# VH-VL binders against AP-3 complex subunit mu (apm3), part 14

Target 1, 249 residues: AP-3 complex subunit mu (apm3), of Schizosaccharomyces pombe (o94669r175to423)
Amino acid sequence: TNEFFIHVLERVSAVYQPNGKLAFGTVKSDMECKCQISGMPLLLLSLRPGTKLGNVRFHQSVNLKRWKQHPDQIEFIPPDGKFTLASFQTDFATQKSLPVVVEAKNKLDGRFEVRIRNTGKKSVENLKILITIPQALKSVTVTEGNYIFRASKYTHMEEGILEWSVKKLAWTSPALVLTGFLAPLKKDANSTEESSSYSKLEHLDLQYKLQGSTLHNFKVESLKMLNHPDKKSYKGVKHTIIAQNVSFR
Short names: E, the ipSAE of ESMFold2; O, the ipSAE of ESMFold2 at other seeds; V2, 0.75 times the mean of E and O plus 0.25 times the DockQ between their complexes.

## First folded at step 4 (VH-VL)

Design g27 (from a9 with light chain E28D G49E N52Y; framework fv_ecleralimab)
Fold by ESMFold2-Fast, scan of step 4:
Structure g27 (fold): chain C 249 residues (1-249), chain A 128 residues (1-128), chain B 107 residues (1-107)
Amino acid sequence: as target 1 above (249 residues)
Amino acid sequence: EVQLVESGGGLVKPGGSLRLSCAASGFTFSNAWMHWVRQAPGKGLEWVGHIYSKTDGGTTDYAAPVKGRFTISRDDSKNTLYLQMNSLKTEDTAVYYCTTDLGEYYYGSGSYQELDYWGQGTLVTVSS
Amino acid sequence: SYELTQPLSVSVALGQTARITCSGDNIDSKSVHWYQQKPGQAPVLVIYEDSYRPSGIPERFSGSNSGNTATLTISRAQAGDEADYYCQVWDSSSAHVFGGGTKLTVL
């Protein structure tokens, strides 16, 4: 058995302001490997020439001396099975675009709407929209997918999180819409005020995956077995973007 | 209960001025985008202009036929929307409606703004 | 400027389906809203964002939007559906644009 698999996972955390501007963003990347090579291989992984990994942390088996001299080369002796070869971080504040666009609207009669579009060229998978509900929820409708309301046990107003799940949002799909209605807030028995009786949505989070996409301009060029240069190892490389903490507030 | 009540309509001569008011109740007026829409006798609906909430910049936009002559303003302390009409023309004769979508956008463009609530309208006649 | 075209009138028999069209260049790139207006009354929103119904509007009212034509469909027409119907979109250069209106007559 002479197989080696590499999965590049880019986990995105971002906070967007109501005006659409990025307030904070980071991408934490892991090179998760699975080694099924017999014996004690000495491997050299070559990245696209000129690649520089920021704030990188390597597995203990990596030859740091070689990496310092050649930042696009990672020489290592892998353990058997699964391990993380390298972890590194890049600043998403360079205004890289994520493909999911959010529009949200509060109606003063207690209705709210959340509209989701995929403006990218790849399908968005396992999309989860987590909407913070500030008071009791009366009803919800969605154009696609399922929803679950998880009420907080620590509030008198039945605050909670409305979780909207969509298995796949293709780039050709029309916008998906969630429409919800809040239950009216308790009126002051002695008040004649006609102020709005509804709280407003101010916070939602997105989680999703994109297969075959990368936010880094790097590529795994080759994987060679230095102590047996004539023996080929199968190399499978996958790239996945995981938007795990993308907030709109 | 959401209510919009227009007032101030009447008969004016061409070149004259008139100020319309719209009294709002049943919602938080200061957070709402407000619109004026008119309808000439026996004709269709025509958008006149809108004013955003103070939170969204308090900006105004106008239809081409009224730009430079009409001014939309609001007094959030009185829950009242205004339309100041100057240099009136016979073509301005219409029922003027105060409308709102009850919308407050915390994210987005407003490109899907629908008009949920309408007042009863007030008639403005510009004659001779 | 952007323009919406509606037929002047449409007739439908009781219990049958009425279809009112709203035509505009690439109208499927826009969100279409529909309003019902009865004589002497203010307009009432019956469909928003192409196909959604406000609370209180019966399921007999539906909408669609494709290519250059948006359609308001009123199934199982009732006498009370007799009114003028207006379509409306937002356009960045023209702001809110209304169609000329269609008078629906229920026979």
Scores: ipSAE 0.014, ipTM 0.510, lowest interface PAE 8.0, mean pLDDT 83

Design g28 (framework fv_tocilizumab)
Fold by ESMFold2-Fast, scan of step 4:
Structure g28 (fold): chain C 249 residues (1-249), chain A 126 residues (1-126), chain B 107 residues (1-107)
Amino acid sequence: as target 1 above (249 residues)
Amino acid sequence: QVQLQESGPGLVRPSQTLSLTCTVSGYSISSGYYWSWVRQPPGRGLEWIGYIYYSGSTTYNPSLKSRVTMLRDTSKNQFSLRLSSVTAADTAVYYCARDLGEYYYGSGSYQELDYWGQGSLVTVSS
Amino acid sequence: DIQMTQSPSSLSASVGDRVTITCRASQSISDYLNWYQQKPGKAPKLLIYDASSLQSGVPSRFSGSGSGTDFTFTISSLQPEDIATYYCQQSYSTPYTFGQGTKVEIK
């Protein structure tokens, strides 16, 4: 029958300093639509974006004059099937925090720990933690999930990336913990200092998906068919946050 | 391998200054860690006095802050505690301890006292 | 200041028994909690750090759990050498504060 589906995808790129302060962040969003409406509809989508939208790029069918006069309304003639209605960028500074928090510590004996907590109200899916390892690993243990160490091709210290994967982290779950030990750095022949030393972990990257959430409380309010105002259509709205480039360094 | 040892007078008179030194072996105090003092009155529990960071920064228990000074002597690999204007309530076993913790991210610090001295009993009496 | 309340103040158990000690913080301390063992005349010894992590060289019969305000320390099978006073300690903020201690004795 008459169905219109909207998937709002918010892709997050952010860098946090060790003290938890956001150094910079951007959110690039797409409104991916699927039209299954009979006939030739003229649609009006009403929005509550929650924040100012920057660098807005519209599908060719969108009435740009209406948007400029009413930046909460998108008037368009959809193609059949799948298309991207709009793409935009939002200022991440309007968002106070992401739902996944990272705590990392280094011990002077070569031990390190990475703890991951979900402080939001939705489950985190397909969580991947990429830990930059500055020297050879002695051992690693995780409370959940699996891990793979990928050594760098060009390293004197057996540097690499430790990839830790967890399929789902519910908001009620206890913290996930990875504990590792670094192998001691080799002593220089002319060194008279301590016989072993360890580099510190200084770089973590997170990747995950969060279903049913928005960063700015972005809302799709209504969908009207302007050339058939007495005809009603179903609209389905789905929201997903995709964290692909969230760094702690 | 890492060892801590307290030293100083075992008897201090009321109103005087209690002075204790902690000698560290097996690790250089200028290379890292926080270095703490903890006390235990006879038959009672543990009370944290304060710590000194390897770079010289100090934090003291607010209940003792007006009377406490901690110093480091990196040439002797020692750190010390001075507690002024002592009373009988300051009679306790005094421990020095290494406070193991460095962190890079998060809202708090993961600190634990991993190596302790044997303890030195200080009695405040006339 | 964060106050730590430890329970019970003392307990008596037989060798092989499961022993449980609880510790409650006056406010949330996440998992910034340590457990120490102190034998008569000796300095305290770190057993558990970060609420649930076992210190190197400590027997696996010792374990910790909890987060926020409520924490538990367990000895799964009490041994004669485990007779001691046990203390919890928060490291969430200074001043660090300890529980009053739990004395574990053999029946």
Scores: ipSAE 0.000, ipTM 0.452, lowest interface PAE 12.2, mean pLDDT 82

Design g29 (framework fv_rovalpituzumab; at its last fold request DockQ between E and O 0.81; V2 from the best seeds 0.00; counts 0 for: pae E 8.0 > 2)
Fold by ESMFold2, look of step 5:
Structure g29 (fold): chain C 249 residues (1-249), chain A 126 residues (1-126), chain B 107 residues (1-107)
Amino acid sequence: as target 1 above (249 residues)
Amino acid sequence: QVQLVQSGAEVKKPGASVKVSCKASGYTFTSYAMNWVRQAPGQGLEWMGWINTNTGNPTYADDFKGRVTMTTDTSTSTAYMELRSLRSDDTAVYYCARDLGEYFYGSGSYQEFDYWGQGTLVTVSS
Amino acid sequence: EIVMTQSPATLSVSPGERATLSCKASQSVSSDVVWYQQKPGQAPRLLIYDASTRATGIPARFSGSGSGTEFTLTISSLQSEDFAVYYCQQYNNWPYTFGQGTKLEIK
């Protein structure tokens, strides 16, 4: 078989403001390849015209002179099997919106609520919602999935972490809901009395995986064999977005 | 203390427009959604729409789309509702109402209204 | 659209007695129900949210219960200030909707 596979992985870390605007973000990308072409093929990978790869590191087989002259073209002789062709940074200015939308409220008497929706057209996998909890947690209810609470004594922070895990969030799903109650603080260190004092929640983070989507207009346009121009080969291109740490203020 | 103070009563002719104001105080205006609800004489409550006070983006009930405009002025912590092409069946008390709960992310109105304005009577008569 | 149906339309009860007001949703709304009280000439007041949680400053004689499609507001030991119109509202699914109201009257 004469096949060449490219898997573009886009790893996202982002911080959003309360109004939903992006405050910070990085997209770190890898082109992971698998070569099943016999012989010594000289390949030319063409990207969408005008594409520039930021902070790129290439496999040792890449012709750097050609790339410097034409930054949307990558010429190389691949090794057999799996290798990383390039690692680079992708600009958020061309980013598609992330598909997971969160609405989170502090309610009365230490009650809080987090609602999660998928606004994309693909299922979201391995969703984790990490909620920073500044007090003891009295109870939690979820509409789907599981939760684990790690109290502050088990974190590297002053605060505890409530982790909500959902294996799959289909784009047609109704909103998923977590409801929780904070336990009131004790009045002093030696008392069993509880005050009605509650801190506001202000931190949550998301992690998830999205197959078959890309954050921007990055596209592999073609793959050509320069030393065998009459020979046909198959190219397969897959995209995966990995939201590693998506934070909300 | 949280307070919502609305503009005074209005008398209008059919076909006119009315703009009702709602000045908020005692809380962070942009952290809570603002809603508009009306009540015709002897009738129940009718939700008209809400506005995201952070972005200024409104959402209108279907019965009011095309006739209503909701806006905010964050510098004065004031919300506005304008209803156009008035009819006699638009005679009602119009309320602004704050959605319950301070968001720590996102925005949306679930119509849990913890504070209401005093109401503004709008009378539409020939 | 989810229809919220309140019953009865009017409930006559003596002071000191118990009142029970019902609200039925046309489909499940989980626990996403709010109760309001409205006195003549006044804006509505939040009583109960999340089906059973009393709002700030609401006396213990008010209680809410229910889930799914059936919800109840109970007022024990009625006082003169409790005679008003009561509305339920769901916020589970768009569009969010009010019930038509139950008027609680003396005697």
Scores: ipSAE 0.305, ipTM 0.652, lowest interface PAE 3.4, mean pLDDT 84
Fold by ESMFold2-Fast, scan of step 4:
Structure g29 (fold): chain C 249 residues (1-249), chain A 126 residues (1-126), chain B 107 residues (1-107)
Amino acid sequence: as target 1 above (249 residues)
Amino acid sequence: QVQLVQSGAEVKKPGASVKVSCKASGYTFTSYAMNWVRQAPGQGLEWMGWINTNTGNPTYADDFKGRVTMTTDTSTSTAYMELRSLRSDDTAVYYCARDLGEYFYGSGSYQEFDYWGQGTLVTVSS
Amino acid sequence: EIVMTQSPATLSVSPGERATLSCKASQSVSSDVVWYQQKPGQAPRLLIYDASTRATGIPARFSGSGSGTEFTLTISSLQSEDFAVYYCQQYNNWPYTFGQGTKLEIK
């Protein structure tokens, strides 16, 4: 009867340098709520003590004076149904790490390898690794999942994107490995010779979803109805990280 | 052409330290990790550790922790391995060896060796 | 640490014959195995990496196979220049470890 649902959606964009150093990163977060409480409730949402939200925009119903005095408390009168309680942004610190770790290198004779590990404590879902292939691909093997090569149109080198898909990467999983071989470059037909030279890979992107985790290191502790303290209500909280643009270059 | 040129043979007394150099040429020094491997006379190969040539961060095998230091000088494309508190059983040929692959992302957590230096004989006696 | 065990310690074969060298890991190393050739007075030379991929310039008579814990280096038609010591190495986990070597001798 009296239910309030909170879904914290965190959308990640990050760029890493070849040595693993974070060049820049940002997380845009929305606290999406659904109110199914009768009447005009006055709600107090309490976050983990010490929580401070960066670049935050609140719904018009939020008591800003209380929040400024207690940054881990959000007092508000919800509209009926769906609304966004707060939108905020956190920039990645250099010490902040994502749970998916990548090791990728160019090997001899056009061979390349990408290794993926989940170092977090939650399963990674719908993982896609998009590897930019600079010339014709000869063969690919993967230890798990499926792959598809999407050739670019009007390419002389048969360039494209190799998409490696893994439905679930458990935190207990050993490293997953993709091994690929580039086809040797050919000389013009007039020379009738093959070149053994190979272009080097230099770019890949990750996309994935992670349930039950947050990059802000915050937690919803409680939800109280201040004007009806004896009313029973259910609070449902869900956290989802959506890594859409995690780039390695 | 890829070349790794090591410093000349050394003779040391027990308790001394030795510092072996490995000068790289023919490739971008910071794109490949450098490993150190030794071989005692008539014995097999023993991995000592590696260094990330871009960051300067080393990783040492447990048997050498506390006695070995690996460093690089990127301006001269040179890697160094210093072994301290020498014992007679440290007599060996010491090799530098380049990681087979060029990382386009990562910290170098897995390595195999494509090019090797000529080796430096370190003799520890008397 | 992962222990790599090579067998036999010494293999005596005649030129033109096939040589088969074994390398066993104490735990699974997937396909993360490298083979090296070392001639007297020389540094090791890369032959095979990723268990079965020949390095540039290595003759087709050399082939590698295996995965998990058992690996094999095969030389299909021995030449005089192939008599050397052969080492396997794993790079699956820290520390990287070598086998003790197999010496290939003329019979």
Scores: ipSAE 0.549, ipTM 0.749, lowest interface PAE 1.2, mean pLDDT 86
Fold by ESMFold2 at other seeds, look of step 19:
Structure g29 (fold): chain C 249 residues (1-249), chain A 126 residues (1-126), chain B 107 residues (1-107)
Amino acid sequence: as target 1 above (249 residues)
Amino acid sequence: QVQLVQSGAEVKKPGASVKVSCKASGYTFTSYAMNWVRQAPGQGLEWMGWINTNTGNPTYADDFKGRVTMTTDTSTSTAYMELRSLRSDDTAVYYCARDLGEYFYGSGSYQEFDYWGQGTLVTVSS
Amino acid sequence: EIVMTQSPATLSVSPGERATLSCKASQSVSSDVVWYQQKPGQAPRLLIYDASTRATGIPARFSGSGSGTEFTLTISSLQSEDFAVYYCQQYNNWPYTFGQGTKLEIK
């Protein structure tokens, strides 16, 4: 039988200030499709009423006249197989909060802690926490997952990167914790000043995947075949959020 | 050098309110959470709540909700705890205590008190 | 709520000896335990955090151990200034709770 598949991908870029407030964010979204409908179907994809796709680029088959009049409706003749129907972007700051909450501290004597919790209702997958390390790293422990340290030579920067990887963070999990220890700078063993004995960590980046959720309150309401209204077709719709460039500064 | 200096002892009647101050020095006030802990005479320590000094958002222990208000003044690096509708069993020494560790991202922290104020005795009697 | 139970309530020990103080949580608190020392008329003093890490300026004779539900504070070679009340506290789950204290007395 004839089938049409839609995968909505929302790729998030965000920057958070030290106090935990969002400085800015944007979402770049793609509607990736796979058409297994024979013939030359004229399809009408209806989104949640009132939906507006900002700064959108459409596949060349899209009827721009209909979209201009009804921005929540996309009329098109799909090519066979895989194609991108639409690409668009919006400001993240006006959308739902991301579910992963980070609490990160510089502690005593070069000790630091990163504590991560899932506040959503879906499991987070392929979580990576990238911690910028400005000096030698003495040791690390994690409550779950794996870590690897890439020295500054391999980052091509002055600083190294500590990567903490967690395959799954369930929404019912307790907080996951990474604890690390910096090695002291030369001559720091004689210092009594807590803040000057070790460099303070200032940068943390986060990457993960969240399936089955959308940031935009975005929904595909229907897919109709206009040139064969009696013909039955099946659609599959899947949503994925990819937090790709989420930085803490 | 980190220091927390609290306001002086107070004597109050039942039903009154008290507001204890805690002035911080020697560190960046907004980079560390502030907690309040009390100790009745001859008794152990009782955590009352904490305040996020970045946002001004407090979290109160259940036993004190409705009677306590925690605030900060970041311009003077001072934390305040006000306890209302005082009872005789509120007689205690009240401490402010700084959370250990400086945030580089922080929505809240709850439990590692590396520096304490000198304590403020509040006596509630008729 | 997580109950922190300290034992013994009072421990009488001679200077120069070893003291071992116990703290038991009613459920797992991972390593989210701190230890405080308090002398009469003074604010508590942080000794150990993260179950086993000595705070700045704490003598090496103090050590902490444990994870999960059972924690110990060990003071090797007791000094006269070590006789005080010792509290443990957990910060794993709200509400954050203290133990009732162990008084360390000179024998």
Scores: ipSAE 0.345, ipTM 0.697, lowest interface PAE 3.0, mean pLDDT 84
ESMFold2 (binder alone), look of step 5: mean pLDDT 89; pTM 0.885
ESMFold2 at other seeds, look of step 5: ipSAE 0.107; ipTM 0.558
ESMFold2, look of step 7: ipSAE 0.193; ipTM 0.606
ESMFold2 (binder alone), look of step 7: mean pLDDT 89; pTM 0.880
ESMFold2 at other seeds, look of step 7: ipSAE 0.329; ipTM 0.687
ESMFold2, look of step 8: ipSAE 0.068; ipTM 0.580
ESMFold2 (binder alone), look of step 8: mean pLDDT 89; pTM 0.881
ESMFold2 at other seeds, look of step 8: ipSAE 0.012; ipTM 0.496
ESMFold2, fold request of step 19: ipSAE 0.013, 0.000, 0.010; ipTM 0.485, 0.325, 0.457
ESMFold2 (binder alone), fold request of step 19: mean pLDDT 89, 88, 89; pTM 0.876, 0.873, 0.883
ESMFold2 at other seeds, fold request of step 19: ipSAE 0.000, 0.070, 0.013; ipTM 0.453, 0.519, 0.495
ESMFold2, look of step 19: ipSAE 0.258; ipTM 0.647
ESMFold2 (binder alone), look of step 19: mean pLDDT 89; pTM 0.880

Design g3 (from a9 with heavy chain Y106F Y107F, light chain G49D; framework fv_ecleralimab)
Fold by ESMFold2-Fast, scan of step 4:
Structure g3 (fold): chain C 249 residues (1-249), chain A 128 residues (1-128), chain B 107 residues (1-107)
Amino acid sequence: as target 1 above (249 residues)
Amino acid sequence: EVQLVESGGGLVKPGGSLRLSCAASGFTFSNAWMHWVRQAPGKGLEWVGHIYSKTDGGTTDYAAPVKGRFTISRDDSKNTLYLQMNSLKTEDTAVYYCTTDLGEYFFGSGSYQELDYWGQGTLVTVSS
Amino acid sequence: SYELTQPLSVSVALGQTARITCSGDNIESKSVHWYQQKPGQAPVLVIYDDSNRPSGIPERFSGSNSGNTATLTISRAQAGDEADYYCQVWDSSSAHVFGGGTKLTVL
């Protein structure tokens, strides 16, 4: 079959402040293509007028002279099979908001809570919440998913990372809640058995994937075969957001 | 243990003023978001307003029926929450509860919060 | 402004299951909390974030939230469960919104 497939992958790195303000963020995008067209087709990919790609790097087959004169047009002769047509980067401040909302708080006596909601219109997949634990962890309860505690090496506080995994968080799902308790610290050489004090949680990271979503106002308007303009081999574009480094500090 | 104790309720005439206090103990008051909720005799619960911690800006919000007449404030040195009620109406007659979700947010706006600790309330009667 | 609707009263026989509903536009997009209030007492949180129980609340209490209706379910009802029950959500335009309350009677 004479078909051309396009998959836009947007990899997000972001840091949010406690009040929800974005401290910094970047989106690194790759246009992954798969060519199943016989012969040597000459293709023209047209982007939405006014699209601006930051630090764009093109596959060697791209006509750079055409791109310079017409910054909405990518003309190329694809190699057979899989290849990356273009890679570019944009500041996250120019993107749409991420759909996963976090509420996290410290409570009395070493208790803490982390709540996660999907406010978007697409399911969040392979969600991981990585919570930095500043001292020994006593117990954890989650409403959904699995967790594992990974202790840091060579530590006297028994600190580590609590990794909470959820395969899918649908947009219709209720909030996910993790409740944890830090182990009380005993005072050395005292005359009482009361706990010393509890450290406060200050940091967590999210990782997840969204199919069929895009943060950038990037849109492919058309794909034409210039040396055979009456044939159509293009089925559209698949979009995926990959949030790998989303930090809450 | 967590304890919230309201005081200052009583009988006032329409158009009058009254100040309620809520003494908090058993937690770090300065980090807590505090709420006032009222309940008219034989009626349901109604949110009055809230005040954020000073670290989160100390901002206040009010329910429409009391906006412009009531003022919420806090004195972290005394672990005390206040509700100043002005231009009182007969429909303000209610038991006023002090409540909190008892958490220090390290991330988030406090949306989705539940009210997990409540005082026993103080009755305000507005009648001539 | 956002509004929550509850039935005025619900009756359940001792040992049977009671269901109390809380209706609101697209309530499934919100976190629903439930409070129990006995005469002359302050409210007590019995369910938070749709279906979670605070420490000390029996497993007989459960919650769900779907579409336009959230439900508090009390299995194996006991005489001590007689109380008024209130649902509550956070709404960005209305802040904390309470339902009108439902009186549960255990026969």
Scores: ipSAE 0.102, ipTM 0.567, lowest interface PAE 5.5, mean pLDDT 83

Design g30 (framework fv_disitamab)
Fold by ESMFold2-Fast, scan of step 4:
Structure g30 (fold): chain C 249 residues (1-249), chain A 126 residues (1-126), chain B 105 residues (1-105)
Amino acid sequence: as target 1 above (249 residues)
Amino acid sequence: EVQLVQSGAEVKKPGATVKISCKVSGYTFTSYYIHWVQQAPGKGLEWMGRINPSGGSTYYNQKFKDKATITADKSTDTAYMELSSLRSEDTAVYFCARDLTEYYFGSGSYQEFDYWGQGTLVTVSS
Amino acid sequence: DIQMTQSPSSVSASVGDRVTITCKASQDISSYVAWYQQKPGKAPKLLIYDASSLQSGVPSRFSGSGSGTDFTLTISSLQPEDFATYYCQQYDSYTFGGGTKVEIK
C-alpha cells in the first residue's frame, strides 16, 4: 500500500473597492506533501496540460532540467514523511471571485449593517469579520456567532476593531447579519445634517478557510512511479483556500 | 411586501389645520426616510420635506418650512404631516414616499422613492 | 437649489412610436437622477434610478441615459399603457422636473 498525499494550500490576499471591484489580489500557493511509499521512489507528478506556475520554488529533489522542458511535469525523489514540493504564485483571476461577499451599509442615524453571504458551493469555515469602528460603539447584535470589541490602544478608547466570529457558513445558509449602533460623535448642532453626527464604516477584513476549492487553473492529473511503472501508488489530493488578508475599503 | 397607506381625503375651511398619516408595513420603519410631496391640481410634483423615523429629525423645503410639520410614531409605524393656517393654495394631493438612505460597500447605488402612498386629497374651501 | 428643466412639456405620439424625454440640471449631478411615471389619479411609479438602472418589474422598452447635466428617458416602442406624465428627479435636494405629458395622437 504505497500512498502519496498532496495538500495544495492557497493563501489569498485581496483588496476590494467600495464599488465591489477587485483593486488588488494575489494567491500564494504551497504544495505540501506526505510520502508513505517504501524504498526510494522516482515520482512524476503531471499537472493539467498548459499549467504555468508563477515565481515557482521547488524542493531540492526536483529535476529542474525536466521541468524546464515540460513545465506541467514535476519529477522528484521524495523524502520520507512531510515536505513542501513547490511554492508558487498564481494570478488572481478576475473571472473568478471569492465565495464570501460582503455588503456594509451606513445609515445617517448611526446604525450600520454588515451582511455576509456564501455564494460558493462549499462551506466557509472559521469565518472572522474584523470591522474597523471609527468612534464609540453603543450596541451590536448578530444573527449568528460571537463578537468581541477590541479598543485601540492608540486612541481615546473610542475606536477599535469589532471581531465577529462564525464557525461555519454553509452555502445553503441565509445571509449572516450584524447590526450595530454608533454613539453620536458630537451632539446634533444642525438637524438637517444628521450624517455629521456619525462616522461611517469604511474598512473591514475577512479571514476564513474553504476546503475543496481553488482560485486558479491548477489540477493534479496523475502520479507515476517511474522506477516501478508496474506498481500503482494512490495519490490523495486536497485543496484549501486560506483567506487571511481580504480587505474591503 | 412593502406598503405605504395614507389617510382619507379631507375638506377644510381656510385657517384650519389638517394632519394626514402614512402607515408603513413590510419593512423596518426606522431604516428609511419618509418624504412628503405636494401636487396641486393639474400641476407637477414638489418636494416638501422628509423625516428620519429613528430620531425624528426633519429636513424641509424652505417653501414649506412655516406651513408643514412632519412627525413619526415608531410604535405605530406611522409618519404624519400637519398643515397649519390652510389657504386655498394648499389644495392639493399629498403623497408620502420612502427613500433608501444607505451607503453601500460594493454597490454604491441609491434608489430614490421606490414606494409611494396612494395620496391624500386636501381641499380648502369656504 | 439645483433646478431640473424637463422638455418637452407635452408630446403627442402613436402606439409603436419612439418617445424621448430630456432633463437638464442647472449643475453637475453625476448620475444621481431618477425617472417616474404617473398616471391620472395615481401615485408616481419609479422607472429608472441612477440615470440608467431599470427598476425591477419595469418593461425593457424604458431606458435612461446621460450623466453630468443632461439626461434622457427613452420609450423604444410606445404601448397604450404608457400614456402618462413622466418626471425626472435629482437626488441632492429632491427637485423634480416640470413633467412631460405623453398623449395619444
Scores: ipSAE 0.000, ipTM 0.391, lowest interface PAE 16.8, mean pLDDT 80

